VH-VL binders against UPF0305 protein MTH_811. Designs and how they scored, part 30

Target 1, 155 residues: UPF0305 protein MTH_811, of Methanothermobacter thermautotrophicus (o26902)
Amino acid sequence: MKGSDALIMALRNMAATLGVYDLMEVRVFLERSCRFVQERYRAIYVDAYMSMVVDSVLDLKAGFSGTPEMDDARYSLRDALKRLDEINAPTIVGLTVLYRTYVKGEPLHPPGTPFPGGFEVEKKDGVHYCPVKDKQSDNPEALCDICIARQSPLP
Short names: E, the ipSAE of ESMFold2; O, the ipSAE of OpenDDE; V2, 0.75 times the mean of E and O plus 0.25 times the DockQ between their complexes.

## First folded at step 17 (VH-VL)

Design m6s (framework fv_bermekimab; at its last look DockQ between E and O 0.07; V2 from the best seeds 0.00; counts 0 for: pae E 9.4 > 2, grease 19.5 > 18.9, placed apart)
Fold by ESMFold2, look of step 17:
Structure m6s (fold): chain C 155 residues (1-155), chain A 123 residues (1-123), chain B 107 residues (1-107)
Amino acid sequence: as target 1 above (155 residues)
Amino acid sequence: QVQLVESGGGVVQPGRSLRLSCTASGFTFSSYYMHWVRQAPGKGLEWVARIYHSGSRTYYAESVKGRFTISRDNSKNILFLQMDSLRLEDTAVYYCARHPSYYYMSSGLFDYWGQGTLVTFSS
Amino acid sequence: DIQMTQSPSSVSASVGDRVTITCRASQGISYWLAWYQQKPGKAPKLLIYGASSLQSGVPSRFSGSGSGSDFTLTISSLQPEDFATYYCQQYDYRPLTFGGGTKVEHK
């Protein structure tokens, strides 16, 4: 057994209270959050993030049995909770961030998320790479400091 | 619909203090990050400060750090800029600007601006 | 800090002209660039975001292009209300920084 059972239990309890109407509210939040993304990418980003949220909720409702990555010191749970509160994130968004980061060990941008210049979030030799991580280090709205992805090498 | 109205500008002496206000209406003020941006006469735009929707974090341009304080009162829908130890280089029109509220996605542009308030010095 | 360089600093044009102004970033900023219009005595107005996406209510004669470090704002057929100063602004890195402006003035 791992010391992360309390986190998984908390996430399952949060997921148990969510239904279709909560997912609609998340879509509204995502549409607003992507308002100033380039027009041709906006639907792609919203759909990708929405799928990630739905999958996270369904996994937790089904009784997730995977191995948590709770012990990676670079990805402090305390820091993640503080930042989610500071940006006033909806509960279901917070659930998704915590699940992806600490249970699945997956980046906060879905794999294949396109960026200008043809770059995307990639997984290579077991490591996730994000093209924008370093650029976002002092952006208070960005959660890149709790994302498991590393900065992509120069193109 | 969205309205931002600055006030509190005027003529001051170097080394003195001045407090600017920005009154917001037509939107949920407490959901938005807010900024001050200034424009010296005949010059371009310069970002000055930002504040989180709750007021919990503040950020400043190097040129004003330690002299200016941004704050907000969400119950009254007012943004403030306290300007201490004013210098001649601070001569500008000061705008409050609304930062579209994003959760989860990087952003940093201004969709609505006030009409500005002028800060100048007596000669 | 990211230096934003606009060119030209001013341009004289007539109604109906095609006007092109350029913005260059000192580092790659992807597509995180906005364009603003400012008329004398008034606040800036957002025109373009994401380098090429038109803000709601902005006429289609305005267009933006570019990515990386070189960007262009184009006014396809200048109208009397378009005489103004135009600023680019990057929003990839902090602090947020603006170009020096391009004044579009009537011949």
Scores: ipSAE 0.006, ipTM 0.600, lowest interface PAE 9.4, mean pLDDT 78
Fold by OpenDDE, look of step 17:
Structure m6s (fold): chain C 155 residues (1-155), chain A 123 residues (1-123), chain B 107 residues (1-107)
Amino acid sequence: as target 1 above (155 residues)
Amino acid sequence: QVQLVESGGGVVQPGRSLRLSCTASGFTFSSYYMHWVRQAPGKGLEWVARIYHSGSRTYYAESVKGRFTISRDNSKNILFLQMDSLRLEDTAVYYCARHPSYYYMSSGLFDYWGQGTLVTFSS
Amino acid sequence: DIQMTQSPSSVSASVGDRVTITCRASQGISYWLAWYQQKPGKAPKLLIYGASSLQSGVPSRFSGSGSGSDFTLTISSLQPEDFATYYCQQYDYRPLTFGGGTKVEHK
């Protein structure tokens, strides 16, 4: 079995075990993670991420069999797993992070996700940009190093 | 260990200019928003200014807007506050304060502060 | 601007006492409220964030509660090193604003 096939199979198996209680856990996790975010942005982030989680789980449960977009230049899968464990991420969050990053080739926040100052996640010429990509190195809870997004250029 | 050290305070005359500095160490300076907060003698705390990690965006209290300029040199780990057209009501201890990286999406709270530098006026 | 009103402005207490300080915002700020401790001649120190989360290294005798507009800082058993001035601060809206402070002094 190819490594890519093994990853998809593992994610599918993970998705198969997930239910309503896991979604509740994600919400709690997100609310905790957003506890310092301004009120006007909080609902946007929580809802957007919940939607991504649900979509990811449903895709995998439905039998997604696409080709993983793994890149050796990215954060290694092994290290990503370690990082997710270190922050005690719920299984469903881990699944979403791995699915988006290594299978879908998408950032952890979708294009259009707003940030203070009028900034947002952007996609330009097939490349995803995030305004906070290189600014989370001292954040022990951040997963930006795993994310495929690049640092947005200076405005 | 995170450290912030302010300097540049002193006695000035009204209408004059003064430049404060804050030297940071013990963390990746360029990854954090930074703030100036001041405290008049025997009074409470007043937020003065905020600057983005890259320096690309700045925000000011209405009381200092147009007179004060916050800036930073990330290559040297230094935060600045250029104070022009100083007024008697600007008398205060000026603190530099770090905006926690995790709280990027907030307006800002402060997890680390410098010791402060005093700005006063001559009679 | 969001006005933060602290009460009382000062409180006299003894070691071992339970001390309660309140902070009211002029409008709802959800949980985006921080508490600081400041001793004479020193910089403020972060105690509580998110209205009720204890900053790392802060003793467990400190606690925060509340949401919306009304918030409380509690010291369950006052220690000698706790005599200081305490400030609340909202960080939901710009400009950032502080309460007027509460001085905890020795009885």
Scores: ipSAE 0.035, ipTM 0.608, lowest interface PAE 6.0, mean pLDDT 86
ESMFold2 (binder alone), look of step 17: mean pLDDT 92; pTM 0.941

## First folded at step 18 (VH-VL; framework fv_firastotug)

Design n1 (from z2 with heavy chain S107H; at its last look DockQ between E and O 0.49; V2 from the best seeds 0.00; counts 0 for: pae E 7.3 > 2)
Fold by ESMFold2, look of step 18:
Structure n1 (fold): chain C 155 residues (1-155), chain A 123 residues (1-123), chain B 108 residues (1-108)
Amino acid sequence: as target 1 above (155 residues)
Amino acid sequence: EVQLVESGGGLVQPGGSLRLSCAASGYSFSSGYYWSWIRQAPGKGLEWLARIYHSGRTYYNPSLKSRLTISRDNSKNTLYLQLNSLRAEDTAVYYCARHPSYTYWSHGLFDYWGQGTLVTVSS
Amino acid sequence: DIQLTQSPSSLSASVGDRVTITCQASQSVSYNWLAWYQQKPGKAPKLLIYGASSRATGIPSRFSGSGSGTDFTLTISSLQPEDFATYYCQQYDYRPLTFGQGTKVEIK
């Protein structure tokens, strides 16, 4: 079987092991991480991320039938797996990252995710742009180097 | 809840070495916290020195990188700063400080500081 | 490295005064990634303001921050006895992280 079929099968197996307590764990983590997110954006950020996680799990449980986006030279599955292992990512986080990156070809921050200064992820001419990608280069827990989004142009 | 306690300061001769410790307690089991060393010479401002993540990855102020080593012992929740080739200008109070999370909103803020440990380099 | 220059370097003020401290960056600080800290003698710094204008937990409303780009301001609307301290701005947009040289607020 193809490498993409092996990935999809692995993701479906991961999704099958997940339940409501895994979703609650992600929400608790996100709410803790938002201590210094401006109050007006805090709920929006948490809700957007949780929707992305839930959608990813449900899509995989339902038997994804789309064409994977594995063959883009901008990102490496090997590097993503290594970074997820290095940060001890929970199964559900790893599933979400791999699904969005290599199956859907979508950026790691979902629609509605706010950024400082009132910016959001944009899509223009088929390319996603992220306002903070380059600013995370010294954060080894960030997965921005495998995200399909490119750095937004300077304002 | 969170406590940061620095130790290992004292008097040292120029050209000497010193190892500072920062013992941390009250940690959340969740990832998202990481730590820095910052120093303040007497009557002067603050200077960021180095940062270490839970994973052990490190980043240094480029102007000081060759003389400093930041490290940690995960089993003791203890952060270290090794100071080498000490000079008079290294006389300072050395603080360990916590960053509140890995998030891009707060990546680079310091929300908890220890009380500091004084290093004096005699000349 | 990004230089942050605070003005004034020191000031004298009385309880009840409005105090304004400025911080100027040598280049634009994106996204208002600027913080203010208070340091009392013999103590570690304490975070006051983040994101240029957001108060940290437990910080009284008399502290406010404003500005964008290269010019930022910390204001204490009615100075209290416990506010006599040195104040530092810090940018967290560029690496390495840098602080202003400090502004000492003294009793008149």
Scores: ipSAE 0.042, ipTM 0.646, lowest interface PAE 7.3, mean pLDDT 78
Fold by OpenDDE, look of step 18:
Structure n1 (fold): chain C 155 residues (1-155), chain A 123 residues (1-123), chain B 108 residues (1-108)
Amino acid sequence: as target 1 above (155 residues)
Amino acid sequence: EVQLVESGGGLVQPGGSLRLSCAASGYSFSSGYYWSWIRQAPGKGLEWLARIYHSGRTYYNPSLKSRLTISRDNSKNTLYLQLNSLRAEDTAVYYCARHPSYTYWSHGLFDYWGQGTLVTVSS
Amino acid sequence: DIQLTQSPSSLSASVGDRVTITCQASQSVSYNWLAWYQQKPGKAPKLLIYGASSRATGIPSRFSGSGSGTDFTLTISSLQPEDFATYYCQQYDYRPLTFGQGTKVEIK
């Protein structure tokens, strides 16, 4: 079995065990996580994250039939799992991060997500760009190194 | 409620070392947060010294890196700071502080502070 | 290091006055990662504003922050007796973390 197939199977199994309680937990987690996000962006982020979580769980429960987008050049799955454990991320958050990163090939913030200073996540010529990618290199709490997005060019 | 209590301050001679402690209550160092030391010379501003993550990863002010060691003991829920080769300009109130740590937006902020402990470097 | 210069270094005001303090950075602070703290004598600093314009929990509405890039402002719309203190700006975009030199708000 290919590594990608094993991953999607594991994620499907995980998703099957998730319910309303897990959604409640992730909501609490996200609200806590966004406590010091600038006020004008908090609701946007929380809603975006919740949508991603719900969509991911539903996709996996329904039986994702697409081709996984794993790339050896990306942050290793092993290290990603370690990082998620280190920050005590809820299972459903970990699942979403892994699903988007290694299966869907999507950034942890969707294109169009705004950032202070008039920036946003962008997709150009098939490549995702994030304005804050390099600013998180010294932050163990950040998952940016797992994220497929590249640093946006300097304005 | 999170409480931080610094100790270990006092009079030290130039060339000596200080070792400060910060006892935390109401919060665990192992829960996934950052902790820092900040100092303030008498009548002066604030200077960030060092930060430690619950995993043990450390960060230092480059100007003092060679003389500073930040550490923690999770079993005692205590943060430590050691500063060697003390100089008169190291005289300051030393604060321990917590960084809110859930996203990349808040890791540089300080939401809880101790009362501070005074270190005086003088011959 | 990023330098933050506050203006003025000190000011005298009366209860009810509008007070404005500025903080200028030596280079642009990304994503408005600028905070303001209040410190009273013999006490540790207290977080007032984060993200340049967001009030921390429990901070009265008379405190407001604004600005972007290199220029930031803290405003107290109507000074109260408990507001006489020293205020510091702090950037958390660059390491090492740095503070302004402080602005002392004194009773006129």
Scores: ipSAE 0.601, ipTM 0.885, lowest interface PAE 0.9, mean pLDDT 91
ESMFold2 (binder alone), look of step 18: mean pLDDT 86; pTM 0.900

Design n2 (from n1 with light chain T57E; at its last look DockQ between E and O 0.70; V2 from the best seeds 0.00; counts 0 for: pae E 5.3 > 2)
Fold by ESMFold2, look of step 18:
Structure n2 (fold): chain C 155 residues (1-155), chain A 123 residues (1-123), chain B 108 residues (1-108)
Amino acid sequence: as target 1 above (155 residues)
Amino acid sequence: EVQLVESGGGLVQPGGSLRLSCAASGYSFSSGYYWSWIRQAPGKGLEWLARIYHSGRTYYNPSLKSRLTISRDNSKNTLYLQLNSLRAEDTAVYYCARHPSYTYWSHGLFDYWGQGTLVTVSS
Amino acid sequence: DIQLTQSPSSLSASVGDRVTITCQASQSVSYNWLAWYQQKPGKAPKLLIYGASSRAEGIPSRFSGSGSGTDFTLTISSLQPEDFATYYCQQYDYRPLTFGQGTKVEIK
């Protein structure tokens, strides 16, 4: 079975195990983890992340999936699975990361996701840019090294 | 209640070494938080020294890296800082401090500090 | 390395005064990743402000922060007896993490 077919099948099987309580648990976790996010950005950030998670789960439950070839410019699928295991990622997080990276070809934060200093994830000329990617290099729990987005140019 | 208690300070000779300890209560060092050592020389400000993650990965202030080792022992719920080749300018109060849980926005803040332990390097 | 320089190094003020402390970075601090801490004698530092302008939990509204780029300010709108302490800025944009040299606020 081809790598992309095996991945899509595995993701559909993972999505079948998830329900509304899994989504609620992610939201509760995210709200707690963002206690030092400035108030004006917190709700927008949480909602953007939750929209991404919900869309990923619903797409896979409905049988919808993207058509892009797997992107080997970053980690391979094997390396991404190893990375997710190292951080003890919940099933729903792992599903979302793998779906967005290898099926949709989209960054882990949607365009318009706000970051401090008035920066956002942007899409220009078909390329996604993330303002904080390089800043997370010393964070072993960050998933930025898997993300397809490039570091935004400095202003 | 979360509490961090430093120990192992005292008077040391120049060129000597010592090991500082930070005992945690109310949570364990294996819990997914991460920790740093910071020092404060008499009449001076704060200087970050080193950081360790629950995974065991370490990061050091480059100006001091050759003389410092940060480590932990989960069975004793204790964080350590090894100081070598001590000099008079290493005289300071040494603090251990906890970083908040992971986010892009709080990665580098300190939410709990110990009371500190004094190291005096003299004569 | 990014250096943070606070002004003034010390000041004397009376209860009820408005106090302003500045922190100047040697280069731009992106993302407003700047914090302020309060340290009383014999005590560990306490987080006051994060993200340049957001108060930490339980911090009184008389404390406020502002600024961006290279210039940041901590303001105490009406100084209280418990506010006599040393204040430090800290940047968490660049590695290594660095602190300002401190500003001592003394009673006049």
Scores: ipSAE 0.146, ipTM 0.674, lowest interface PAE 5.3, mean pLDDT 79
Fold by OpenDDE, look of step 18:
Structure n2 (fold): chain C 155 residues (1-155), chain A 123 residues (1-123), chain B 108 residues (1-108)
Amino acid sequence: as target 1 above (155 residues)
Amino acid sequence: EVQLVESGGGLVQPGGSLRLSCAASGYSFSSGYYWSWIRQAPGKGLEWLARIYHSGRTYYNPSLKSRLTISRDNSKNTLYLQLNSLRAEDTAVYYCARHPSYTYWSHGLFDYWGQGTLVTVSS
Amino acid sequence: DIQLTQSPSSLSASVGDRVTITCQASQSVSYNWLAWYQQKPGKAPKLLIYGASSRAEGIPSRFSGSGSGTDFTLTISSLQPEDFATYYCQQYDYRPLTFGQGTKVEIK
């Protein structure tokens, strides 16, 4: 079995075990995680994350049949798993991160997600760009190194 | 309630070393990701010294890196700071502090502080 | 290192006064990663404002922060007796983390 196939099967199995209680828990986790996000962005972030989580779980439960977007040039799956473990990420968060990154080929924030200073996540010519990518290089809690997005050009 | 209690301060000779402890209660180091030491010379401002992640990863103020060691003992829920080759200008109140560590937006903030412990470097 | 310069270094005010403290950074602070702390004599600093303009939990509404880039401001709309203290700005965009030199708010 190809690594990509093994991953999607594992994620499907994981998603099958998740229910409403898990969604409630992740909501609590996200609200806590965003407690020191600037006030005007908190609701936007929490809602965006919840939408991504719900969509990911539903896609996997429905039996996603698309082609995984794994790339050897990306952050390795092994290291991603290690990182998720190190930060004690909830299972459903890990699932979402892995699904978006390695299966869907999407950034951890969708295009249009705003950041302070008038910036946003963008998709240009098939490439995703994030304004905060390089600012998180020394932050072990950040998942930006796993994220497929590249650093936005300097203004 | 999170409580931090620094200890180990006192009078030290120039050229000596200090070893400070920060005992945490109400919160486990293993569940909190970032912890720092900050000092304040008498009547002066605040200076960040070092930070440690629960995994053991450390970060230091470049101006003091060669003399500083930050560490932790999870079994004792205690944070440590060692500063070698002490100088008069190292005289300060030393604080331990917690970083809110749930998002990349807050890792540089300090939400809980100890009462501080005074270190006086003098011959 | 990023330097933060507060103005003024000290001021005298009365209860009920509007107090404004500024913090200027030596270079632009990204994403408004600027915080304000209050410190009373013999006590550790207390977080007031984060993200330049967001109040920490339990902080009264009379405290507000504003600004972006290199220029930030802390405002106390109506000074209360318990507000006489030293205030510090702090940037958390760059390492090492750095603080302003402080502004002491004294009783007139």
Scores: ipSAE 0.647, ipTM 0.891, lowest interface PAE 0.8, mean pLDDT 91
ESMFold2 (binder alone), look of step 18: mean pLDDT 86; pTM 0.897

Design n3 (from z2 with heavy chain S107Y; at its last look DockQ between E and O 0.60; V2 from the best seeds 0.00; counts 0 for: pae E 6.4 > 2, grease 19.3 > 18.9)
Fold by ESMFold2, look of step 18:
Structure n3 (fold): chain C 155 residues (1-155), chain A 123 residues (1-123), chain B 108 residues (1-108)
Amino acid sequence: as target 1 above (155 residues)
Amino acid sequence: EVQLVESGGGLVQPGGSLRLSCAASGYSFSSGYYWSWIRQAPGKGLEWLARIYHSGRTYYNPSLKSRLTISRDNSKNTLYLQLNSLRAEDTAVYYCARHPSYTYWSYGLFDYWGQGTLVTVSS
Amino acid sequence: DIQLTQSPSSLSASVGDRVTITCQASQSVSYNWLAWYQQKPGKAPKLLIYGASSRATGIPSRFSGSGSGTDFTLTISSLQPEDFATYYCQQYDYRPLTFGQGTKVEIK
């Protein structure tokens, strides 16, 4: 598939330009973002997201061989790129979002991510559910509308 | 340090219009946070009016949308609120306030507030 | 819209007293996305409590929050002279964002 080969090549080229300073930048951003995360969860939050970012970069540097999941009706790559540009996303953030969404088909909140009330992303019958997706739909910096997870029916 | 300073308040007649400004220092409106206008009638509670993201995306309290316009000028690092068709009930101190945007835990909180500017609508 | 009703609308208290303020939501506030603000005359509100029970940076430990669902409480365990102010609850679960009507804490 020609479109999917172009995406994989672009992501691998982006990953090749990333190094320790880019990872440090993400960690600083995540730690600053924890200002209003409850104290008990702050380290867990940062570690979960750093693990996701590191894994994404390492997977792409090692040479991705999987099959990208691209679904034009479900997730628009064009819209994702516009959103990432609008929020001035760093390259490593954009890489992680695109890899996770379009290549792995996984939610943008990694396993173990804490949510208010102690909830987390759940997988049921092959579908991922996120506790806060609808609550973030009007947050300009949230990418929940391109995330594959659906809103959990409960708190 | 972040500082927000409102201006442009004053006495206006019913049916008139007014443009409020909020100047930011120690922080740029172009950085990716978003800001709101909130008002407080004398001796009364707080009412959220509208918010804007640095890109120009806006959200309004549905009950007030037709009479309010929020905007910004990133080159002047300034946020605006246009008030039209003013009524006595619009008499209030108007605050600008910043939403922290670090995580889903904080979206909807107000961590920095301006000093407020008084709008008085008298007949 | 979620309406937040605070009780009492005002109260009188002395330095050293325990003060309790309640906030009732017209429907359940998920995830305890409820905040408390303090406002002194002529000044802007200041964030005290977020997530129903977490103190904002620099807020003294005499301020505490509790509750869930529709019923939330702000407690000042030993009132100080600087604590005479008006207090507001705010929910950030539903849109539009809404505030309570305020509770004025007065001297005496």
Scores: ipSAE 0.088, ipTM 0.664, lowest interface PAE 6.4, mean pLDDT 79
Fold by OpenDDE, look of step 18:
Structure n3 (fold): chain C 155 residues (1-155), chain A 123 residues (1-123), chain B 108 residues (1-108)
Amino acid sequence: as target 1 above (155 residues)
Amino acid sequence: EVQLVESGGGLVQPGGSLRLSCAASGYSFSSGYYWSWIRQAPGKGLEWLARIYHSGRTYYNPSLKSRLTISRDNSKNTLYLQLNSLRAEDTAVYYCARHPSYTYWSYGLFDYWGQGTLVTVSS
Amino acid sequence: DIQLTQSPSSLSASVGDRVTITCQASQSVSYNWLAWYQQKPGKAPKLLIYGASSRATGIPSRFSGSGSGTDFTLTISSLQPEDFATYYCQQYDYRPLTFGQGTKVEIK
């Protein structure tokens, strides 16, 4: 079995075990995690994350059959798993991160996600850009290095 | 309730070393990701010294990096700071503080502080 | 290092007064990663404001923060007896983390 196939099967199996209670728990987790986000952005972030989580779980439960986008130049799956473990990420969060990154080829924040200073996540010519990518290089809790997004150009 | 208690302060000779402890209660170092030392010279402002991650990763103020060591003992739930080659300007109240351990928005903040311990460097 | 310069260094005010403290950064602070702390004599600093304009839990509404880029402001709309203290701004965009020199709010 190809590594990509093994991943999608593992994610499907994980998704199969998740229910409404897990979604409730992740909501609580996200609200807590965003408690020091600027007030005007909190709801936006929490809702965006919840939508990503729900969509990911539903896609996997429905038997998503897309082709995983596991290319060589990105953060290795092995290291991603290690990182998720190190930060004690909830299973459903880990699942979402892995699904978006390695299967869907999407950033951990969707395009249009705003950041203070008038910035946002953007997709240009098939490339995703994030305004905070490089600012998280010394933050072990950040998952930005796993994220497919590149640093937005300086204004 | 999270409580931090610094100890180890006192009078030290120039050229000597200090070793401070910060005992945490009500919260485990293993569950909180970031802890720092900050000092404040008498009548002066605040200076960040060092930070440690629960994994052991350390970060130092570049101006003091060569003289500083931050460490922790999870079994004792205690944070440590060692500062070598002490100078008069190292006289300060030394605080341990917790960083909120949430996403990329708060790890540079300090939400809990100890009462501080005074170190006086004098001949 | 990023330098934060507060103005004024000290001020005298009366209960009920509107107090404004400014913090100027030597370069732009990204994403409004600027905090304000209150410190009373013999005590550790207490977090008041984060993200330039968000109040920490339990902080009274009379405290507000504003600003972006290089210029930030802390405002106390109506000074209370317990507000006489020293206030510090702090940036957490760049390492090392740095604080302003402080502004002492004294009783007139």
Scores: ipSAE 0.597, ipTM 0.887, lowest interface PAE 1.0, mean pLDDT 91
ESMFold2 (binder alone), look of step 18: mean pLDDT 86; pTM 0.899

